# VH-VL binders against NAD kinase (nadK), part 85

Target 1, 268 residues: NAD kinase (nadK), of Syntrophomonas wolfei subsp. wolfei (q0aze0)
Amino acid sequence: MKIILVNNRFKENTEKKAQEIAGQLSALNVEVIIDNGLDEPYAGTVDFIMVLGGDGTMLRAARRYGQRAIPVLGVNMGTVGFLSNIEINELAEYLPLILREEYSLEARMMLEVAVFQQQSLLTRVFCLNELLLRSNSPRMLSFALEISGQKLEPYRGDGLIVSTTTGSTAYSLSAGGPIADPQLDAFIVTPVASHIINKRPLVVSPEREISLHLLEEREAIIGIDGQIKMDFGAENRVLIKRAPHPLLMVNLKAKPFFTSIDRSLQRQ
Below, E stands for the ipSAE of ESMFold2; O stands for the ipSAE of OpenDDE; V2 stands for 0.75 times the mean of E and O plus 0.25 times the DockQ between their complexes.

## First folded at step 8 (VH-VL)

Design H10 (from H3 with light chain S33N; framework fv_patritumab; at its last look DockQ between E and O 0.77; V2 from the best seeds 0.00; counts 0 for: pae E 3.4 > 2)
Fold by OpenDDE, look of step 8:
Structure H10 (fold): chain C 268 residues (1-268), chain A 121 residues (1-121), chain B 113 residues (1-113)
Amino acid sequence: as target 1 above (268 residues)
Amino acid sequence: QVQLQQWGAGLLKPSETLSLTCAVYGGSFSGYYWSWIRQPPGKGLEWIGEIYHSGDTNYNPSLKSRVTISVETSKNQFSLKLSSVTAADTAVYYCAREGFLHWSPYGMDVWGRGTLVTVSS
Amino acid sequence: DIEMTQSPDSLAVSLGERATINCRSSQSVLYSNFNKNYLAWYQQNPGQPPKLLIYWASTRESGVPDRFSGSGSGTDFTLTISSLQAEDVAVYYCQQYYSTPRTFGQGTKVEIK
């Protein structure tokens, strides 16, 4: 068995823990690769990914490895979030199950985000939570939203979020989006400070495609999962689709999403 | 590891339609743009167009009115049709993959062997 | 369209000597967000398809010998063969993949002097 441990090099405690766990796994004849984000994603085949940290680390892991159809376990290390399944102090208890591959998998839809210039693809990224389009100035943006060829009325506001159901409890929520069942596949399109006071979020079928472009010569920013940023101008277009592969999240411990959501949200 | 195999008629008369197919082996078909490029004898390279696995296409404006690129995902194949051919369309036609690194295209990293298409009356 | 112009059209260099090929784009192919030049170099032997040598202006494709190097930014680029070998006799093309349509230089034929 080969396992990738994903941690955050900027979090010393996760780095130390990764080394400790790597030692323990090695003693059990498990091959371990540590990914702290410094190097390129490991290109070799692996059987399991263990994410040590919080939601941010999980998001990074999803972007780096999500397309490879590898089971991904979130191990929380004292942070508040929605994407971890067990706590670090529980790892020893569940390790035998991991090694025997006695766990359930939950498929989480990811986004495929493509950025174009002059119809040329500049970059493509898979992400678990959301794409954000926002103004890079105190002025509102004017932008066009197209869903599967259907052109909506132009949007005016600070920006727009296109989120997965997984991402519904992230920035989309802060912007007034609905809380979605993580087991549901859908896009959530949430306006950010629209000039229309009661501009409502859209729940869109994952079979559709979402296109965004600016209608004026202004500078904007594209954000991916709150971790990747890029400039976005009138010459650019973004296309959002359902990723061809979901993230396979490991479910070792049952977590009742709806019964605990209020508690989780209060902690943020 | 990834290989492209291409086939089609190599001899055409003027006004006929060029038809070529490219098949992908040893790798993923999804997630890439697939291109057609041609090269007249003794001359340089001309990009014809590209297609994504989902069917999204981009064409060279110089050929757009005559070019159709299609995809058959179930077979890991994509095809080129060029209508109303003339002697000027005589060339070696290549299919190619535009590779990705670090989430960005970085060039045509895999090529077919090419197919000579001659247009002659 | 972004026009790509190479110079020279033909180059004869002695074995073991440096070969230098220039490529100019009609507009910048630098994507500022990534600070990367969307510029590639290809090698083509007779009867064969082009082979990717350099991408992002200066990064060697896997398996490409160290004697090949790319440099430049914005609109001016250079492919250098530090020590020409017999197997390096070929036509070389620069290509931009910054915008559509993708465009190539007219090619530079490298020969042994």
Scores: ipSAE 0.082, ipTM 0.662, lowest interface PAE 2.6, mean pLDDT 92
Fold by ESMFold2, look of step 8:
Structure H10 (fold): chain C 268 residues (1-268), chain A 121 residues (1-121), chain B 113 residues (1-113)
Amino acid sequence: as target 1 above (268 residues)
Amino acid sequence: QVQLQQWGAGLLKPSETLSLTCAVYGGSFSGYYWSWIRQPPGKGLEWIGEIYHSGDTNYNPSLKSRVTISVETSKNQFSLKLSSVTAADTAVYYCAREGFLHWSPYGMDVWGRGTLVTVSS
Amino acid sequence: DIEMTQSPDSLAVSLGERATINCRSSQSVLYSNFNKNYLAWYQQNPGQPPKLLIYWASTRESGVPDRFSGSGSGTDFTLTISSLQAEDVAVYYCQQYYSTPRTFGQGTKVEIK
């Protein structure tokens, strides 16, 4: 059995704990690869991914490994968010179940974000929470949104968020979007500081394709899960679709979404 | 290990339609662009076009009016049709995968063995 | 279209000596957001399909000997074979995948002198 341990190298206690857990797993004849964010993602096949840390570490793991159909367990190390399932001090209790594959999986929709120059693919990134298109200057953006070939009236403002339901409690919420049940598959399209007052958030079928491009030359940024930034100009367009594979999140311990919303939001 | 197998008729008369198929084994069909490339005897390589697993295509403008690339995703296959062939279309035709790693394309990392197509003059 | 021009068209190099092939694109092939040049090098032996050697201008494909190296950025690129072996006799192509259509250089034939 081979496991990836994903941690955040910028927090010293996660690095030490990851090494301790790797030692424990090695003693059980489990091969362990540590991904602390410094190196390229591990390219080989693995059976399980364990994320040590908060939502940000899970977002990186999802971006790196989410399309590989590998179970992913969030292990909280202090700051509880929306994406952890168990606490670090419970890991020993649940480890036998993990090794015997005695757990359920919850599928979480991901976005496939493809950036083009004209017809040429420049990059494709998968993300769990959201894509943000935003102005990178004091000037507002004028941009076009198409949903499955249907052109909406042009947007004018600071930008736009396209999120999953999992991302509904992240930046989309701060920009006025709804909280969505993460068991739903949908896009949530939330304007950011729109100059056009009648542009309300939209909830859109995951079968739709969403296209964005600028209508004027402006300095703009595409942000991915608040962690990746890409310059975006009038020569570019971005196409957003449901990713081919959901993130497969491991459920070992019940985590009621609705009764935990206030606590989780207070911690963010 | 990802492997491409290609087949189709190797001898054509002028004005016929070239038709080749490429099947993908040992790896994912989804998430990649799939290309056709040709090489006339003793000459260099010419990219014909590509197709994404969703059906989206890009064609070489020099061939666009005569080329159709299609997918059959349930069979992990893609095909090339080139209409109205002439002797100038005599070449070895290759299928290939556009490689993709770490959020970026990286060139054609897997190639078919090639199919010689001869158009009699 | 991005035109790819290789130089020289052919070269003869003694065994164990260094071979250098240049490739120039008519436009930049650098994707600056990830600092990656969308430039590949291929080796083609007679009767065989091309084989990927180098991608992103300088990254060796798995199984490629370390005597092959790539360098350059933007529009100017170089493939170097540090110590030519008999099995390196082939035609070498550069190729850009920044833009469509994908385009190849005209090829460079490497021979033993």
Scores: ipSAE 0.435, ipTM 0.772, lowest interface PAE 3.4, mean pLDDT 90
ESMFold2 (binder alone), look of step 8: mean pLDDT 94; pTM 0.958

Design H12 (from H1 with heavy chain H53D Y106F; framework fv_patritumab; at its last look DockQ between E and O 0.83; V2 from the best seeds 0.00; counts 0 for: pae E 2.4 > 2)
Fold by ESMFold2, look of step 8:
Structure H12 (fold): chain C 268 residues (1-268), chain A 121 residues (1-121), chain B 113 residues (1-113)
Amino acid sequence: as target 1 above (268 residues)
Amino acid sequence: QVQLQQWGAGLLKPSETLSLTCAVYGGSFSGYYWSWIRQPPGKGLEWIGEIYDSGDTNYNPSLKSRVTISVETSKNQFSLKLSSVTAADTAVYYCAREGFLEWSPFGMDVWGRGTLVTVSS
Amino acid sequence: DIEMTQSPDSLAVSLGERATINCRSSQSVLYSSFNKNYLAWYQQNPGQPPKLLIYWASTRESGVPDRFSGSGSGTDFTLTISSLQAEDVAVYYCQQYYSTPRTFGQGTKVEIK
């Protein structure tokens, strides 16, 4: 069995704990690769991914490995978020079940985000929570949204969020979007400080293709899961689709989503 | 390892349509740009165009009026058609994949063996 | 269109000596958000397809000998062969993939002197 341990290189306690857990797994004849974010993603065959840390570390793991359809377990290191399943002090209890593959999986939709210069692809990235388009100056943006080739009336404001249902509790929520059941597949399109009165949040079929581009020359930013930042200008456009594969999240411990919302939001 | 195999008729008369096919083996077809490039005898490389698995295409403006690139996703194949050929279209034609790493393109990492197409008479 | 210009057109170098090929683009090929130059170098032996040597201006493709190196950023790039071997006799092309159409330099023929 081969497992990737994902931790955050900027959190010293996760680095030390990752080494400790790797030692414990190696003693059980489990091959362990540590991904602390410094090196390229591991390219070889992997059976399981264990994420040590909070929701941010899970977002990076999803971005790196989510399209491989490999079980991913979130292990929290002190604060329960929306994406962790067990606490670190419970790992020893659940480890036998992990090794016997006795767990269930929950599929979480991901976004495929492609950024172009004119018609040339500059990058393609996958994300679990959201794409943010925002102004990189005091000036507001004027931009166009197209959904499956249907052009909406222009947007004007600070920006726009296109999120998954999993991302509905992240920046989308702060911008006035709804909390969505993460088991649903949908895009949630939420304007940020719109100066156009009738621009309401939209819930859009996952089969749609969403396109954004600026209508005026302005300095803008595309943010991915709050972790990747890309300059975005009048020569660029972005295409957003449902990613080919969902993130497969491991469920070992019951975590009722709806009754735990307030507790989980305290940690964001 | 990803392999590209290409085929098509190598001898054409003026005004005919060039038609080549490239098949992808040993890897995913989805999520990549697939390109056609040509090289006239004794000359440099000219990019003809590319296609994404969704069917979206980009063509060299100098050829756009005559070129069609299409995809047959169920067969992991993509094809080039170049209409109204002349002697100037005589070249070795290559198919290629645009490689991706770290969410960025990195050039054409896999190439077909090439097909010489001669336009005579 | 981004025009790619190589110099020299032809280069004769003694075995074991350094070969240097320059490539200039008419516009920057740097994707500044990721600090990556979308510039590749290819080697083409007679009768064969091009082979990728260098990508992102300075990263060697797997299996490419250490004597090949790339440098430069933005608009000015260099391919260096530190110690020319007999098998390095070929035509070398730079290519940008920052914009469409993708464009190649005119090629540099490297020969043994």
Scores: ipSAE 0.548, ipTM 0.814, lowest interface PAE 2.4, mean pLDDT 89
Fold by OpenDDE, look of step 8:
Structure H12 (fold): chain C 268 residues (1-268), chain A 121 residues (1-121), chain B 113 residues (1-113)
Amino acid sequence: as target 1 above (268 residues)
Amino acid sequence: QVQLQQWGAGLLKPSETLSLTCAVYGGSFSGYYWSWIRQPPGKGLEWIGEIYDSGDTNYNPSLKSRVTISVETSKNQFSLKLSSVTAADTAVYYCAREGFLEWSPFGMDVWGRGTLVTVSS
Amino acid sequence: DIEMTQSPDSLAVSLGERATINCRSSQSVLYSSFNKNYLAWYQQNPGQPPKLLIYWASTRESGVPDRFSGSGSGTDFTLTISSLQAEDVAVYYCQQYYSTPRTFGQGTKVEIK
């Protein structure tokens, strides 16, 4: 068995713990690769990914490895979030099940985000939570939203979020989006401070495509999962699709989403 | 490891339609833009257009009215049609893959061997 | 369209000497967000397709000898062969992939003096 441990090099406690766990796994004849974000993603075949940290680390892991159809376990290390399944102090208890592959998987839809310059692809990225289009100035943006070729009325506001159902409890929620069942596949399109006060979020089929472009010469930015930032101008467009592969999240411990949602939100 | 094989008619009369096909071997067809490029004898390179496995296409504006690029994903193939050919369309035509690295394209990293197409009365 | 202009059109260099080819784009091909220049260099031998040498203006493709190097940013770029070898005789092209249509320089023929 080969396992990738994903941690954050800027979090010393996760780095230390990753080394410790790597030692323990090695003693059990498990091959371990540590990914702290410093190097390129490991290109070799692996059987399991263990994410040590919080939601941010999980998001990074999803972007790096999510398309490879590898089971991913979130191990929380004292943070508040929605993407971890077990706590770090529970790892020893569940480790035998992991090694025997006695766990269930939950498929989570991801986004495929493509950014273009003059019809030329600049970048393509997969993400678990959301894409954000936002003004880079105190002034509102004017931008066009197109869904599967259907052009909506121009949007005016600070920006727009296109989120997965997983991302519904992230920035989309703060912007007034609905809380979505993580077992549902859908896009959530949430306006950010729209000039139209009553502009409502849209729930869109994952079979559709979403396109965005600016209608004016303004400076904007694209944000991916709150971790990747890129400039976005009038000469750019963004296309959002359902990623071809979902993230396979490991479920070792039952975590009822709706019964715990209030508790989780109160902690944030 | 990835290889492109291309084929099609190499001799055309004016006003006919050029038709070429490119097949991908030894690698993934999905996830890349596939391009057609041509080179007149003794001259430089001209980008014709590109296609994604989804069918998304981009064409050179200079040729857009005459060019059609299509894809057949089940065969890992994509094709070029150029209508109303003239002597000016005489060239070696190449299919190529636009490589992708670190979430961005980085150039044409795999090329076909080229097909000479001659337009003559 | 972004126009690509190379200089010189032809270059004769002695074996073991440095060869320098310049390429200018009519617009910047630098994507500031990634701090990358969407600029590639190709080598083409007679009767063969172009071969990718350099991408992102300065990164060597796998298998390309160390004597090849790319430099520059924005609109001005340079391909350098530090020590010309006999097998380096070819036509070299710069290409931008920042926007569509993709465009190439007119090519530079490198010969042995």
Scores: ipSAE 0.329, ipTM 0.754, lowest interface PAE 1.5, mean pLDDT 93
ESMFold2 (binder alone), look of step 8: mean pLDDT 94; pTM 0.960

Design H13 (from aa20 with light chain N34F; framework fv_ragifilimab; at its last look DockQ between E and O 0.86; V2 from the best seeds 0.00; counts 0 for: pae E 3.5 > 2)
Fold by ESMFold2, look of step 8:
Structure H13 (fold): chain C 268 residues (1-268), chain A 122 residues (1-122), chain B 113 residues (1-113)
Amino acid sequence: as target 1 above (268 residues)
Amino acid sequence: QVQLVQSGAEVKKPGASVKVSCKGSGYTFTSYAMYWVRQAPGQGLEWIGVISAYSGDTTYNQKFKDRATMTVDKSISTAYMELSRLRSDDTAVYYCAREGFLDYSPYGMDVWGQGTLVTVSS
Amino acid sequence: DIVMTQSPDSLAVSLGERATINCKSSQSVLYSSFNKNYLTWYQQKPGQPPKLLIYWASTRESGVPDRFSGSGSGTDFTLTISSLQAEDVAVYHCQQYYSSPWTFGQGTKLEIK
């Protein structure tokens, strides 16, 4: 059995704990690949991914490995969020089930985000939470949103968020979007405006294709899961689709989404 | 062990159509775009277009837009390029090539098919 | 369209000597956000498909010998073969993929003197 153990190399206690867990697993005849963010993603076949840390570490793991259809377990190391399933102090209790592959999976929709320069692909990134389009200057953006080729009335404001239902509790929420059940597949399109405009958040079928481009020359930024940033200008467009594969999140411990909403949001 | 295997050589008359196939193996077919490129005898390379193996979305070189049709059949990991209203100057080797992709970025065409010679003569 | 111009159209170089091939694009092919030049070099032997050598202007494809190197940024690019070997006789193509349509240089035929 081979697993990837994902941690954050810039947090001393997660690196030390990752080495301890790798040692324990190796003693059980499990091959462990550590991904602390320093090296390129492991390219070989693995059976399981264990993420040690908070939501940010899970977002990186999803971006690196989410399209490989490999079970991914979130293990919380302190700050509780929306993407961990068990706590680090519970790992020993659940490890036998992990090794025997006795767990269920919950599929979480991901976005496929493609940025173009005059129809030439510049980048394609998969993300778990959201794409953010925002102004990179004091001036508002004027931009076009198309949904499956249908042009909506132009947007004017500070930007736009296109999120998954999983991302509904992240930046989309701060911009006034709804909290969505992460078991639903949908896009949530939330304007980011400092002015009151007659644009409401939209919930959109995952089968739609969403396209964005600027209507006049402005400096803008595309942000992916709050972790990747790309310049975006009048010669660019971005196309957003449902990713080919969902993230397969391991479910070992019941974590009722609705009864935990207020507590989880207060901690963020 | 990534391979692209194309259909065999064809001889056509002017005005006919040809459909070239390209079967991918040794990789996840739907994760990569497929490019079509041709090369007339003794001449340079010319891009025809690209198709997403996942969505079927296409972008064509405008020169070929009205005569070329690219498709994919995901179930058999095969891409197709059909060129209609053939002329003598369409005589060329037609290649399929897989999108090279790493670090969220394309890097050109990393695997090429063996090529399919299409000869158009009257 | 971005026009790719190679120079020279052909060259002959003695075994073991340095070969240099230039490629110029009519517009920048640098994607600044990732600091990558969307320029690739291919080697093509008679009767064979092109083979990828160098991508992102300077990154060597796996299995390509150390004697091949690429340099340049923006609009001016160079492929260098530091010590020419007999197997390097081929036509070399540069290609941009920054803007559609994707375009190739006209090719440079490399021969041994």
Scores: ipSAE 0.385, ipTM 0.741, lowest interface PAE 3.5, mean pLDDT 89
Fold by OpenDDE, look of step 8:
Structure H13 (fold): chain C 268 residues (1-268), chain A 122 residues (1-122), chain B 113 residues (1-113)
Amino acid sequence: as target 1 above (268 residues)
Amino acid sequence: QVQLVQSGAEVKKPGASVKVSCKGSGYTFTSYAMYWVRQAPGQGLEWIGVISAYSGDTTYNQKFKDRATMTVDKSISTAYMELSRLRSDDTAVYYCAREGFLDYSPYGMDVWGQGTLVTVSS
Amino acid sequence: DIVMTQSPDSLAVSLGERATINCKSSQSVLYSSFNKNYLTWYQQKPGQPPKLLIYWASTRESGVPDRFSGSGSGTDFTLTISSLQAEDVAVYHCQQYYSSPWTFGQGTKLEIK
């Protein structure tokens, strides 16, 4: 068995713990690769991914490895979030199950985000939570939203979020989006401070495609999962699709989403 | 081991159509976009268009948009480019080329077919 | 459309000497967010398809000898062969893939003097 441990090099406690766990796994004849974000993603075949840390680390892991159809376990290390399944102090208890591959998988839809310059692809990114289009100035943006070729009325506001159901409890929630069942596949399109006060979030089929472009010569930015930032101008467009592969999240411990949602939100 | 193999040379009359094939091997065909480029004798390279081998989404050079059609058959890892209403100035070597992708971005055409000579003459 | 112009059209250089080919774009091909120039150099030998040589203006493709280097940013780019070898005789093409349509320079024919 080969396992990738994903942690954050800027979090000393996760780095130390990753080394410790790697030692333990090696003693059990498990091959371990540590990914702390410093190097390129590991290109070799692996059987399991263990994410040590919080939601941010999980998001990075999803972007780096999500398209490879590898089981991913979130191990929380004292943070508040929605993407971890077990706590670090529970790892010893569940390790035998991991090694025997006795666990359930939950498929989570991801986004495929493509940014273009005059019809030329600049970049393509997979992400678990959301894409954000946001003004880079104190002034509102004017931008066009198109869903499967259907052009909506122009949007005016600070920006727009296109989120997965997983991402519904992230920035989309703060912007007034609905909380979505993570077992549901859908896009959530949430306006950010729209000039139209009654502009409501949209729940869109994952079979559709979403396109955004600016209607004015303004500077904007694209944000991916709150971790990647890129400039976005009038000559650019962004296309959002369902990613071809979902993230396969490991479910070792039952975690009732709706019964715990209030508790989780109160802690944030 | 990664390679693209194109169909053989074609001779056509003006007004006819030609369809060139490009078979990929040694890699996951659906994971890469395929470009089409041509080169007239003694001239530079000219971009025709690009097609996603996964989604089938296409982008054409406007110069060819009304005459060129790109398609893919995933079952046999093959891309096709059809050019209609041929004229003498369409005489060229036509290449398929795989899009190299690195660090979430395309970086160039990293694998090329051997080329297909298409001759248009009366 | 972005126009790519190479200079010179043809170049003769002695073995072991430096060869320099220039490429100019009518518009910048720099994507500021990534700090990358969407500029590629290809090598094409007679009867063969082009071969990827340099991408992102200055990164060598795998297997390309160290004597090849790319430099420049924005609109002005240069391909340099530090010490010309016999196998380097070819036509060299620059290409931008920043904006559609993708466009190429007219090519530069490099020969041995």
Scores: ipSAE 0.610, ipTM 0.832, lowest interface PAE 0.9, mean pLDDT 93
ESMFold2 (binder alone), look of step 8: mean pLDDT 92; pTM 0.938

